# Ledger of designs, part 1: miniprotein binders against b1l550

Scores and structures below are computed, not measured.

Target 1, 279 residues: b1l550
Amino acid sequence: MRLPEELLERARDIHSEAPSHRIKLDRVGSFGLKVPVEFKGFLLLAEADVWVSLPEGRRGVDLSRQVEAIYELSNPPKDPFSLCREAAISLLEKLNYADSSGVSIRFDAPLQDGESLKYYGVEISSIASDEIINKIRVEILGMTACPCTAELIRAYKSSEIAATHTQRSLGILEVSTKAEHPDPDKLASIIERAMSSPLRTYTKRPDEGGLVIRSLSNARLAEDVVREMIHLFLEEFGHLPEDTHILAAVRSMESVHMHDIYAERSFSLDEIRKEISSH
Unless a header shows other numbers, all headers, positions and changes below count from the first letter of the chain.
F, E and O stand for the ipSAE by ESMFold2-Fast, ESMFold2 and OpenDDE, each averaged over both directions (binder to target, target to binder). V2 = 0.75 x the mean of E and O + 0.25 x the DockQ between their complexes.
Where letters were taken out, [cut] stands.

## First folded at step 1 (miniprotein)

Design A1 (at its last look DockQ between E and O 0.00; V2 from the best seeds 0.00; counts 0 for: pae E 25.6 > 1.5, pTM E .607 < .8, other shape alone 2.637 > 2.5, placed apart)
Fold by OpenDDE base, look of step 3:
Parts: sequence; C-alpha cells; structure tokens
Structure A1 (fold): chain B 279 residues (1-279), chain A 81 residues (1-81)
Amino acid sequence: as target 1 above (279 residues)
Amino acid sequence: GSPELKQEIDRLLKEVEELARKLEELGNPEAVRKLILEAWELLLKARELAEKGDPKLIEKAYELLLEAIRLLREAKELEKQ
C-alpha cells in the first residue's frame, strides 16, 4: 500500500533533520548488496557495498537512493569496473549533501585452466570526491616450494631435483590509482608467474607430476615471490601514474608449520623506481 | 579512451543541456547559468581527454568530471531556492 502523497508531504524527513550530535560520518551506506555483472562473457552475481559521506548537519543518508544508483547502472549487467566507477559518480550526483562516495564490488573471477576453470578473488573499489581513486585487489592461490629444505636434502643426497616441501600460497596484488583499474587477469598472471607453479583445478597424473617438478625446479621463498611480483608488475604496469600505490603480498600456508609465512611490500611507483635506480 | 568514461561524460552533457533548457524556461538567475556553462566546459574538456586514452589524461578527465558534477549539484541546489 503506497501512502498517499499528501501524507508523505506531511511526514518529516527524519534523514534531513539535524542530528543530536553534529559529527560528520565518513561512510554511511548499504553493504552486502548483490548485483549482476558481466565479466569475460560470464554473468556473475557480485557482492557490492555502496556508501557516501554524511555531513555533520544531516541525521541520515537516503539509503534507497544509494541502492537505486547501483541497480540502475547494473541493468543490463555490465563490467564490474565500469559499474564501480559509474556508481561512485552517480552516488555523488544523487546525494548532493555528500562530499565523497564509494563503491566496492567483490566477486570470484573465472580463469581458464585448460578445459576447466579456476578462479581468483577480485575486490574492486572506486572512491569519488574531489578526485576519483580506483582500487583493485586480486588474490590468487599458487604453489611454492621451499628452497631451504631442498638445499638441506641435497646436502645429504645429491640429486638433480631435490625434494622439498610444497605449500599453497596466496598471492595478493592491491593497486590504488587515479587511472582506470588495472586488468585483473594480468594481475593474476603476475602472481602465478611469481610463484613456483600455478595451481590447477584439473590435473591428470602426468600433468600433476610435471607441475610438482616445475615447482621443485623453481623453489622460492615467500620473500622471493613478493620481489618477483613487484618486478613483473613494474614490467606490465609501469605505465600507470607515478602516484599509483601498490601492495604486493604473499601468505604462504606452510606445510611444515602450524602458522603461515607472510611477506609484503607497500610502495608507490615513484618510490620503487627510485629504489631500483639507486642500485 | 575509456568507453565507459566517455559514456558517462556524454550522459552528463545531456543532463547539462536539459538543465540549461529548463533554466532558460524558468528565467533562472545568472549565477545558475554560469555554473551550468562552467560545468559544460569541463565536461567537454573531459570528453576530449578521455578520447585520447592515455591513463594520465583519463585521470584528469575524471577530475574534471567530478568538478563538473560539483558545479551541477550547486546549480541544482540554487534552482530550488
């Protein structure tokens, strides 16, 4: 039952009232929305968060308008990057009292693995204010082989390929830029190439053996993986703005320990270029 | 260039045109007209930058876009008054 328009006009707008405490809020919005997106020919149901800032003089945000903003743009489904940016902008337009807006979209991205699919995690964000900042976080699992144990075993028994323990490692690249979101497939590829070997969804026995042998032949510390990720990132994405911020990280789920090994580097493109040039 | 950015700019250009038309019909104050015209100029510049497809220029295009949006919001607020 729609309330008569006349009754709506008589109802005070609670959200527009002055708050009891005049305090600005940084983010007010709807979290855990489900929005359809199109990614590489797949229709995916992504999780989305939408928010705006709230000025000190306003009690609440028009949450319905926030939800409308993203859903209007999601029909028909489009790529999540465009949706993210456009929705952040649209929020700022629709909610004129906000000085900033933000959208986050999360999904599992399909990645071709022979005749099967594997996946990597994607979180896209766009924050609009006086500037727009686009963020992308890519997470993908790979395999690492420990070079230290390999050397220990080699010391006892000479072999061309030394046995070592292997583990799954989560590689993370987070990029924050005023440019468009970097290609997530390229980011995922960088992470996989930085590890001892990729993971496979489907392996035949010969392929599995080959994958393990590759890993053993390319043993890397978590630290090595992070450094390799940075190196490969610079090769592929060195054209991004110099103020682009990157987090490269690895969480190795150690197979010989109860805990994980973690390594990271946070840097801007300008910073890391200066560092490399100094050597 | 970013096709999506271009589309957004084109959308806003249409909105500006529509607002300008409405404001002309309503006899709105010179201040509002000035804001709309300024927003329009920014959008046109943003469009030009977006067409070049350079990441740095796209960055600048977004900045201009956001400034245009700010001006349009200000214009709309003044219209209510």
Scores: ipSAE 0.021, ipTM 0.380, lowest interface PAE 5.3, mean pLDDT 85
Fold by ESMFold2-Fast, scan of step 2:
Structure A1 (fold): chain B 279 residues (1-279), chain A 81 residues (1-81)
Amino acid sequence: as target 1 above (279 residues)
Amino acid sequence: GSPELKQEIDRLLKEVEELARKLEELGNPEAVRKLILEAWELLLKARELAEKGDPKLIEKAYELLLEAIRLLREAKELEKQ
């Protein structure tokens, strides 16, 4: 059933009315939209959020215009970075009352893992105003091994053999920049290289033994992993604008505890270079 | 260079052409014409930078694109009046 079109002529334009309270809103939009994206040869189903700022004198946002903007740009499916930037710009162009617009797209990214695939989390956004700011967050699991327990066991047995507990650790890199989004595969690689060893989707006992030995030979605290992630990030992405902001973090799911250990550092490229050069 | 950025700039250049034709029908509001011309010039500069493909120039192209969009929004608002 479709209502008669003459009802549109009699209905008030609610969105253009004054609100009950003159309060600006930072983000008003359509959240949890499903959109297809093309990522490095894969067609993936992603989830998108689209929003604009709402001025204090306007009651509501044109939500249908937001959905139209991203769907027009997603057919045919394209890379999520271009989609994110183009949709944010399109929203700002289409909605004259907004001071800013934003788009966020999240998906699980495939990585080749021997004969199989493994997946890591990607969330990207673009926020448009007088400038465009691009943000990316990458999360991937790896393995860490405890150096403290390794030393205790070595002392106990007067042995050269390192024995310690291992656990899954989640590495996180988040980058906010005026430049293009960094390549998420490179961010995932940085995280995995900072860990004691990467994790695999599938492995047989000989390969599993090799991963454990690798981890034990490269025991690292969560604090060590964060510092190594920052070091590797600067080697790969030190060319980004000086006002680029980075969050590096690790959540270690400690196998010997009922709780997790967490370590993080936020910094701008300008800030971290000054800090490193002071030593 | 980003082919998608270049395509978006080309789309906006088409919108500038359409607004310019519509403006002729409205009897020459000078303020609107000035905004449209400024937007057009910014879009041409943005397209030139996008063609070069350097990441720093692409960043500048996005800045010019957003400034052009701001001017076009102003022109559309004045046209409504």
Scores: ipSAE 0.000, ipTM 0.455, lowest interface PAE 11.9, mean pLDDT 82
Fold by ESMFold2, look of step 3:
Structure A1 (fold): chain B 279 residues (1-279), chain A 81 residues (1-81)
Amino acid sequence: as target 1 above (279 residues)
Amino acid sequence: GSPELKQEIDRLLKEVEELARKLEELGNPEAVRKLILEAWELLLKARELAEKGDPKLIEKAYELLLEAIRLLREAKELEKQ
């Protein structure tokens, strides 16, 4: 049921009033919106969050204007990076009492996998104020092979077995920068190349054997996967602003254990360059 | 494979397990615990190979069990120090 429109004339505008307690809020918004996006020729259903800051002198946020800001820009569907940045700017324009705004968009990105597709996780955000800060998080599964067990088996006297345990590992790169969002496919590629082998949507038996041999030939500790991700990231994205912040991490679902192994490193580009040059 | 070899493997499986559990109960230093862990890994691999029934794999399982025993005896000697 729809209420009569003329009530707007008679009703108090609660949101524009001063609050009883003058306390600013950092994020007030609408979370879990479904928005269409177009990514590399695919029409995808993404999930979005939108928010603004709320000054101490204003009781509430006009939530319908927040939702309006992103939905107006999502029709027709467009690339999620433009949508994210433009919606953040639109929020500040529509809600001019706010000092800052933010938009995040989450989707599964398609990636070519031979004659098929696979997907990896992407979350982007843009935080707008007197400047814009862009953040991207990419998560993709790969295969890791344990070098410790491989070396133990190789060192076993008279052994004919070339083997180790292999497992799925989740690689994570998260980048926060004043520059444009890094290309998610390049971030996913960095993560996959740091692993022992990529994962495939499906394989025929000879191809599966090749993946296993590749992983055994490229066995890596989770710690060294993280180090390799950082090395490859610096090679590809070392040109970003010095205050760019990165998180590189791996969560390995170790096939011989009931628990996961986790390794991570966070750093700014300035920080990591000083660290590397000291060695 | 030989049925005598399968019987010997069963004997060694029991011997390795009993010795490893006895050593674990003694509250061993870290170096001793690493040797015991290596012996457990060899025991598990030997059991896997022996269950497959292939004569070549059964002989391999026997070799792994002999090595597991050697490691546990080393662990026992190290604990005495």
Scores: ipSAE 0.000, ipTM 0.065, lowest interface PAE 25.6, mean pLDDT 83
ESMFold2 (binder alone), alone request of step 1: mean pLDDT 79; pTM 0.742
ESMFold2 (binder alone), look of step 3: mean pLDDT 79; pTM 0.734

Design A2 (at its last look DockQ between E and O 0.01; V2 from the best seeds 0.00; counts 0 for: pae E 14.7 > 1.5, pTM O .561 < .8, other shape alone 8.131 > 2.5, placed apart)
Fold by OpenDDE base, look of step 3:
Structure A2 (fold): chain B 279 residues (1-279), chain A 81 residues (1-81)
Amino acid sequence: as target 1 above (279 residues)
Amino acid sequence: GSPELKQEIDRLLKEVEELARKLEELGNPEAVEKLIEEAYELLLKAIELLRKGDPKLILKAWELLLEARRLAEEAERLEKQ
């Protein structure tokens, strides 16, 4: 039952009122929206968060307009990168009292794995203000083999390929740039190549054996993986703006311990270039 | 997918088609509101099936939901005239 228009006209706009405390809020919005996106020929249902800043003089945000902004742009479904950027801009246009907006879109990206598919996690964000900053976070699982245990076993039993414990490791690349979002498949590939071996959704027994042998032959610490991720990132994405910020991280789910091993490096492209050039 | 999943997909497709037809026939706001609820339920089912099934179901359910909302807005405009 809609209230008569006359009653709506008499109703005060609570959101436009002055707040009891004049404090600016950085983010006010709707979180956990579901939006369809098209990614590499796949139709996916993504989670989306939309928000704007709220001035100190305004009690609340018009949440309906925020939701409208992203849904209007999501029909028909489009690529999540364009949706993210366009929605962030549209939010500022629709909510003219905001000095900043943001959109985050999360989905599992399909990645071809032979005749099957595996997935990696993607979170795309765009933050609009006087400038647009695009962020992408890619998370993919791989396998690491411990070089320390391998060396201990080699010392005990002479073997060409020393046995060692293996574990799943989560690789993370987060990129924040004023440029377009980096290609998530390339980011995922960098992470996989930095690990001892990739994971497979479908393995035949011979393939599984080969995968394990590869990992043993390419044993890496979590620290090694992060350094390799950074190296490979610079080779592929060194053309991005120098103010581009990167987080490279690995969380190794250690098979011999109850805890995980974590390693990270945060850097700008300018910073890391200076570091490498100094050696 | 499993034969069961295929059957469920086919069922949902038919439900979406029937709702789409009803939306075209019904100019009553109350009826439209009910159709929006039904469309939402289909979306939830489609989301669950996405984990196992055809993404086309989600698209159709989404389109149906959007159309139902559009029709509700149109019906409300007509009631004000």
Scores: ipSAE 0.000, ipTM 0.220, lowest interface PAE 11.9, mean pLDDT 82
Fold by ESMFold2, look of step 3:
Structure A2 (fold): chain B 279 residues (1-279), chain A 81 residues (1-81)
Amino acid sequence: as target 1 above (279 residues)
Amino acid sequence: GSPELKQEIDRLLKEVEELARKLEELGNPEAVEKLIEEAYELLLKAIELLRKGDPKLILKAWELLLEARRLAEEAERLEKQ
């Protein structure tokens, strides 16, 4: 309509004004955008957040330019890691009043599981300023078998028949680095290998036996799952920059308890190497 | 128990896990279902013995693991036919 256009021409540019309270903001952006991505041959619908910093002297951010930056790069669909990094750089270039920008992209990653697929959670981020910092978080469910209950049942029954409770556990690896994002499938593999057994979407009777054997042979406390995740991470990704930061965590949904168990460790590669070498 | 005993038990438990993974990866398990089922029974028994942490039982657990390996190798051979 002509009236809306005429009004916009007469109106002052609100966003470029100084605010009444001159306070810098760290993240101002558009959250929950739907973007298509191509991940390892799959076309996925991802969710993205985009933001920039806002200096104390600027009242608002050009939100339409933020949305434009990521949408221009998302057609045709492409690799989410390239999209994430390139969009963060584009935001900083397009919104030159900002001293930093960021993009996060979330999707469920498919993983081959016999004749079927299963999925695990991925969130990647790229933060651009004088440098680019890449972050990835992977969450995948596995199965854990309780060693404490197994020992109590063995002692109580004086039997050779193995028994314990098993439960679903959520494993988490989060990595922040100046290098390229680690491969999410490798992170998911580390988490699954640290568990007592992977979860399957579909099993046949012989396959169920294998899951039972793996669970019983790898009975682990949640604390030891986290320790194993760290050990396996260092084997695969020990080459990353020394200031790379990692969070490893497990939330175990204990089948015989009313509450979950949680274990977590955060560290840099430099820090953990020094800790391990002291033993 | 001794550090050497704990290391050997942990090594054998890892070998059990690896063999279970091989049984899981057989492409057409229906064709070899009986062999796989028997191998799992042996592995369950081996785990029970190893978890007791008794050096007297380690040799028996190892013998059960070897028999499970024989069954798994036969199952793998039949899958290739």
Scores: ipSAE 0.000, ipTM 0.295, lowest interface PAE 14.7, mean pLDDT 79
Fold by ESMFold2-Fast, scan of step 2:
Parts: structure tokens; sequence; C-alpha cells
Structure A2 (fold): chain B 279 residues (1-279), chain A 81 residues (1-81)
């Protein structure tokens, strides 16, 4: 049975009450929401988190208003970037006690791979306060070939074949900016071009041979891949605001070891330009 | 090594990569599999010679690349039939 309206009018507003301890909370919200998004002509099921800051004098947030904010904007489905930004703004408008809001949306993005599709990971966020900060993280697998083993085999007497081990490597680009979210397909392309070769969903023997040959002719350390990713990023996205922050990283799943190799660099555009200009 | 030698090696490695990509794009590899396999063998040998960085071996690598290109063109021609 539905409760009478008169009874609801007498109920305490728990959320607006004073908390047990006057401590500000940075993020309070609804996490793991399923939302449909439209990405490059595909209707995808994404996972979203929505949150707001909670002042030290307020016991709780109105979670119903958080869910309303994102679901109102997700019907009909729209691109995840607009959804992310608009929902973050809407949260601040609906929850006036908050001084900041945020939305993150995660999905696997389809990428054309011959006549098939392959997928790469995308996570986007928008954090709203007196300004909006947009963040995107792209992860995609590629192939690397070891130059050290290649050099050792060539140095070995009577070796007439240049050979080395290859392995899957995970490339990561993360960008935080006051501008619009960078295009994730362009970030994925930068990662793949920095690798020894891309990976494919399906290969026939000739195609597989071609990938191996490309990888062998383009052998790269994880450190080489990170540096190349940064170089290519600056060529494509050097126009972003100088306070834009980037993380470039590679995790190489070494085929000859029980452990992985990891290389990473974080920087702002201002920082990296000064560093490069000193040479 | 000289800058000229490094530049020539990089140019030839780019041509190997372009040819390998062309072989990957063939739509009916089963019909031309032997030619594609022969082309790949020549490309692997060319890479071996280029990585040694010897100016005399660059010419040999170039000869192998030209033969691999000829086989790739033959494969493309037969695929169209």
Amino acid sequence: as target 1 above (279 residues)
Amino acid sequence: GSPELKQEIDRLLKEVEELARKLEELGNPEAVEKLIEEAYELLLKAIELLRKGDPKLILKAWELLLEARRLAEEAERLEKQ
C-alpha cells in the first residue's frame, strides 16, 4: 500500500539535518548506473557514476535528483561527451548545496578492423564547479617487438635471420583539459601508431605475416612507445590549453617473462614544451 | 654510421612496411598464397640485411625488396582474375 501524502509531510528531512561530525565529503553519489549512449552511430550500454560534494553541515545528498539528472538527459540516447558535460552541469543546478559535481561514463568503443570490429576502452569525465574540467582515458592493445633480443640474435655468429620476441602491450593516454574532450578514436590511433604494430580481431596467414614483419621492422621498447605517443600527441593536440594534463603509459606483457614491463610519463603541455625546447 | 646511411635504411624499412600492408589487404589470399609466402620470405631477409647497417648490404636488401614487390604485384594481378 502506498503511504498517505499527509504522513510524508510530517516525515523528517534526514538529508538536510546536521551530521554526526562536521566533515566535508568530496564525492557522494550514485555509482554503476547503466545508461544508453550513441557513439559514432552505435547504440551502446555504458556505465555511469554521478556525484556531488557534500558540505560539512549537511547529513546527506538527494540521490533521486542525481539519477533524474542523468536519465533525463540520456533519453533519447546522445553522445557520451555531451551527456557527461550536461549531466555534471545539471547536478549543480539541481543540488544547490554542492560546490562541485562530476559524471564519469565508461564503455568499450568499436573501431573498424577490416570487415570486423575491434574494441578499445574509453572512460570520460566532466567535473563542474566554477569551471568545467573534461577528462578522457583511452586504453588499447597493440603489439611490440623487443629490439634487445633482435640485436642479440644479429650479433650471434651465423644468424642469418633477424628475429625477436613479440608481445601484447597496453597503451594508455589520459587527458584532462578545460577544452572539449579529445576524440577517443584519435587517441587510439596515436597509441596504435606508436606501437610496433596494431592488433587485429581476425587475421588470415598473409595478414598475420604482415603484422609480424611490421613489428620486426619497427621494434620498440616500452620507453620508446611512450616517447612516440607523447610526440604524436603533441602533433595532434598541441593546440589544447597549456594547463592540459596528460598521462602516457605502456604496459608490456612480456612473452619471455612472468612479469610485465611498465613505462609512464605525466606532464602538462606547458611543462613538456619547455622540456623539448631546451634541446 | 653516416646520416645518409641511416636515412637510406629508414627509407627502405618504410618500403618494407608499405609492402607488408599491401599484402595484408589482398582480398583472396588463398588463390595467391604461395606468392605471398615467397614475398614475405624476401621481406624478412631484407630486414635482416638492413638491420646490419652495412652500406654494401643495403643494395642487396633493395634487390630483395624489388623482387618482393614484383611477387606482390603478381599476386594482386592473379587475385583480380
Scores: ipSAE 0.000, ipTM 0.373, lowest interface PAE 14.3, mean pLDDT 82
ESMFold2 (binder alone), alone request of step 1: mean pLDDT 79; pTM 0.748
ESMFold2 (binder alone), look of step 3: mean pLDDT 78; pTM 0.736

Design A3
Fold by ESMFold2-Fast, scan of step 2:
Parts: C-alpha cells; sequence; structure tokens
Structure A3 (fold): chain B 279 residues (1-279), chain A 81 residues (1-81)
C-alpha cells in the first residue's frame, strides 16, 4: 500500500540518514521567525534567522531544537544582543553535529527626535564556532548637498534652487568583531554627523529652512561622507580588536538623477591604520 | 483564526494522548499506520503555527512537535516488532 508505506517512511528519523550526496552545507535553519525583544526600554517585534552548519554525512537539521533554542531564551523578552549571542551558543550545545551556528536579528530602532521618535534599521548577528564573531549593520537616512561653491552661492539666494541641490542619503555602517556588538545608537550618531544634516520626523517652516541652509553650508559628496564616517568611527571605536572588519557606505538618492550614487570602503582596523599613518 | 486553531489543536492533542495510552493493547501493523498519520498531522499543525511567528502560539507549537516526535518514536518501536 503506497499511502501507509509513505507515512511509515516519513516516521523515520530522516534528519540523521545519509544524504543523496555527501556535501557539507554552510547554513541550514529557520528563517523569518518573529521574536519579541527589549531594546533600550522599548518592546519591539524583531525578525530572527537561526542556522547551523550541516555535515556531509547528515541529511537534515532538527528544526524543533533550533526553535527551542531561540524561543526559550526570548521569554521573557530580553536585550537583542544578549539573545543573539546566547541563542548562537545554545544552538551548538543542542545540535552537537554542527561545526558552527548563527543567529541574526533585525528590527527598526527608535531614536528620540525632539518630542517625537524616528527609526533606523538594525541587523545584528552572532556566529559561533571555536570563537564568537559579532556583526552589526546600521542604516539611517540623512541629507547631503553638492559642494560646488558657485552653485551653493546661487542656491543660498534662492530656496527653490537650494532644494534641488539637496537629497536624501542612506548611510551604512557594518562592523564584524570578536568583541561585543558596538552600540547601534553610537553608529547611527556617527552616520548622522558625517552627513550635511540629519533628517527630522517633523519640522515647522522656520526649522525646515534652517536644515536646508545648514546642508548648503556643510556640503558633502557621498565620497566625503564615507571618509568622514571612517574618521569618526576610528575616534569612537578604535579600541576594538585590530582584526575588526568595517564596511562604511553611502547611497545618495541624487535629486537631479534617475539613479543613485553609491560609495563604499571595506577595511580592517589594522589595514586602515597602516594606510592613514603612511605619508 | 487563533482561537479556533487553538481549540482544534487541544482536541487533537487529547485524541493523540488517548490513542498513545491504548498502544499497550495494540500489537498490529494498523497501529503503526495510525500513529504515523497522527504524527504527520500534528507536525503539519505545529509547522503552520511556527510559520505565523505569533509569540502567543509558540508554547502550543512546541507541545505539538514534542507529541509528534513521541508518536514517531512509538511507531518506530512497533515497526521493530
Amino acid sequence: as target 1 above (279 residues)
Amino acid sequence: GSPELKQEIDRLLKEVEELARKLEELGNPEAVKKLAREALELFLKAWELLLKGDPKLLEKARELLKEAYRLVEEALELEKQ
């Protein structure tokens, strides 16, 4: 009988069986899990991915133990950095056939903006093996303005021309380190300070004019913003291990183009220090 | 919806528990087939709950998965006989 035999086949421990091909897989797990977290006094619903490496001789991963690892640690809701690190460690303990494990947690972080809140993107990861590597990516919008002096003078005398010379830019800082995750609020602050001006959730007409004028007085190319972000990062986080890897990037949504301008630099702390000290 | 689903899950868990307790009286291939079918049903229900990602349903999903694995173990034990 096909149906009863099919059911009996599924009743076996399929995960521990030999696969059709003896190939190791790097990441196998549960992706897109909703998990509550506590972040700086806020209760947020985050999205989590959990995974482990799968050896060449094993057909599948035990899904139930992956879910248990993160959900047991998320009740009651806790700090997402601790949850990320503890869950990655727990996965290796519960799934002893794995050589490595990882957890990634994504959420929109609230940031106080006068009497209101604005939000920026955060993604954190912890990858556990013989050691733990912590990763964090922060994305926040700001404003940039063209640094052409002649255009700035003309724009300053006309608010309508000034508006066409400013644009929204997305700043990105990604850090991979053996140390604890850097504070995302500090990374967001670095990005905003590197921009021509920050963006606000709400502005009145006088405040809006002030932001535009400030941007024109502090004009920066995407390339300038990336260099400034790196400079400010080194001032704030230069104490991290020398093998810490950083990605600094800006995506400028140019008001005069149908496309964006993108600038980035990836580096280790050791690499960038040697470069800067060279004359 | 979540209330209707939880009620159905509770009914299925009760049904599975009663069937499992009667295993001592069943020593035939039909018992293996019935356990495997019920395990698959519970596994699919648990997976559906996990896909929703609702924290309020996580404990029920864990209970369903544990019960499904227990039934699979019992079916495998009967298959050996």
Scores: ipSAE 0.000, ipTM 0.083, lowest interface PAE 25.1, mean pLDDT 75
ESMFold2 (binder alone), alone request of step 1: mean pLDDT 68; pTM 0.566

Design A4
Fold by ESMFold2-Fast, scan of step 2:
Structure A4 (fold): chain B 279 residues (1-279), chain A 81 residues (1-81)
Amino acid sequence: as target 1 above (279 residues)
Amino acid sequence: GSPELKQEIDRLLKEVEELARKLEELGNPEAVEKLLEEARELLKKAYELLEKGDPKLLRKALELFLEAWRLLLEAYELEKQ
């Protein structure tokens, strides 16, 4: 039994009431929504967060209108980039008391890996106010090999390819721009090319041996990987607006330590071009 | 096989339709919460079927998934508004 609509006439509009304290809130919304998206021919189940700013004079937001905004735009399923941008704009239009709105969509993206697929993490967002800012974060695992231990073993044994420890490393590229979202497959490719070698979902023994030898022959510090990611990013995406902000980072899960190594650099395209040209 | 997959899809569709009917008849917040949990389980089953399904059946799995999603949104709107 649905409650009679006549009860709405007698119920207080809690959301429109004055709050206990006149404090603005930056993000109020519905988090952890399950949304179907279509990504490069795949139908995927994504997780979405939707939010708006709340002014100091208003007690709450109408959460049903937030869910309506993303639902209307997700049926039929569409690409997550268009969904993210369109939903953020729709939220701001539907909730006129808000100064800003935002949408984040997270999913595991398939990437071709020989005869199988591997997956990498994607989080995209769009934040709408007087302008729209699009953000994308890509995370993918690769392999790194330690050049310091390699050099010690080479000095000790004088071998052509030195033995060293290898480990899984998580590469991270985050881009914030007024332009459309960069292609996440290209961001994932940049990360993998910067590593000592990519990881595979499935390898036969001869292919596994080749992957290990590749990694050992291309030993890189976390710091080396971050610098290479930045270099490759500029080759592929240097055409983006100069105020585009990038985070490049690597977390190396060191096989010889109980702790991880982390390296990062944040920059705008304008900053990095000036830095490179000053040397 | 494909006959087994079709049978499973038909079963899930009937369960989603039954759950939708029950939600439309019930305005009790406690009952809505229990039905919301059941709807979430149907979404999980629909997603599993989508991942494992024959490409020819992906459209049917999607329709079932979207119907279950609509049911979740209706329950959510009833609870929150």
Scores: ipSAE 0.000, ipTM 0.121, lowest interface PAE 20.8, mean pLDDT 77
ESMFold2 (binder alone), alone request of step 1: mean pLDDT 73; pTM 0.654

Design B1
Amino acid sequence: GSPELKQEADRLIKEAEELIRKAEELGNPEAVRKLILEAWELLLKARELAEKGDPKLIEKAYELLLEAIRLLREAKELGSPEAVKRLIQEAEKLLNEADRLAKEK
ESMFold2 (binder alone), alone request of step 1: mean pLDDT 59; pTM 0.448

Design B2
Amino acid sequence: GSPELKQEADRLIKEAEELIRKAEELGNPEAVEKLIEEAYELLLKAIELLRKGDPKLILKAWELLLEARRLAEEAERLGSPEAVKRLIQEAEKLLNEADRLAKEK
ESMFold2 (binder alone), alone request of step 1: mean pLDDT 61; pTM 0.479

Design B4
Amino acid sequence: GSPELKQEADRLIKEAEELIRKAEELGNPEAVEKLLEEARELLKKAYELLEKGDPKLLRKALELFLEAWRLLLEAYELGSPEAVKRLIQEAEKLLNEADRLAKEK
ESMFold2 (binder alone), alone request of step 1: mean pLDDT 57; pTM 0.435

Design C1
Fold by ESMFold2-Fast, scan of step 2:
Structure C1 (fold): chain B 279 residues (1-279), chain A 81 residues (1-81)
Amino acid sequence: as target 1 above (279 residues)
Amino acid sequence: GSPELKEMIERAELLLEWAKLILERLGDPEALEKAKRLLEIAELLIKYLAEEGDPELLKQVDKLIKELEELARKLEELKKQ
């Protein structure tokens, strides 16, 4: 539908009017936008959310300006970290009534897997106000093997050969920091190294056998994986500001149960260092 | 890349220029609030530029930091008057 420009010009500016109720809104924006990004040499289709705070005295947000701004910043496609930070700042520049702005970008990141590629989930955000807070969440599948069942079967068979159930497990690392976004490939590497074994996109029968044997020889509880992820994170990213907040979690899709096992720990760098140093 | 950072420097320069104009010529409470907003946005851009650490742009970023500090002090001085 096309309306005459003169009618749009003469219409009330609904967004600038006072609302029926003087209530501040924390996040108002455009969610689920499709945006191309360039990530480590790959052109990927990402999904973006863009928002600003809305003061209690203003009825609405200029959504069309938000959408146009992010599309202008995404052409040509750029790295999602720069796009995220730049768009968040641009929103505050363009929408002077907002106290804060945010941008979130989600995509599947390619990771080298032998002669092929596999993919892991990435979500990044930048929230701008008096300062910029950068957030990244990485999710990657790996394999875990149950050490309890392995020990029971070993004892039963009177054999040194371990046998146990294996299952897919989802590892999660989420970081919120005033520093730049951590490298998602490094976060994915931490998660995979904490698992019993990584998963692969494609395996031939000999390689599949090797992956299973590796998993069985490195049996770990979900709780073990979370602790190892935290340990490896501190080794790689312990230099981040002390108020950096981390979530480490594992969801194990138990092959012998109708339900999953879940383990997590949330912490700040300051908090975890004090905890570790007390022992 | 480098061209994008140059565009951000130009944007920061423009915001500081607008804030300076407001502080020098208008002086009313609404204008001071607008100048505050422009300086806050410029500070975010300058902080991002400083964190990126492009060697070719270090001299320009240092200049922007100094100008931001000078204008912020002027804003606080005018608020007290």
Scores: ipSAE 0.000, ipTM 0.248, lowest interface PAE 18.1, mean pLDDT 80
ESMFold2 (binder alone), alone request of step 1: mean pLDDT 83; pTM 0.817

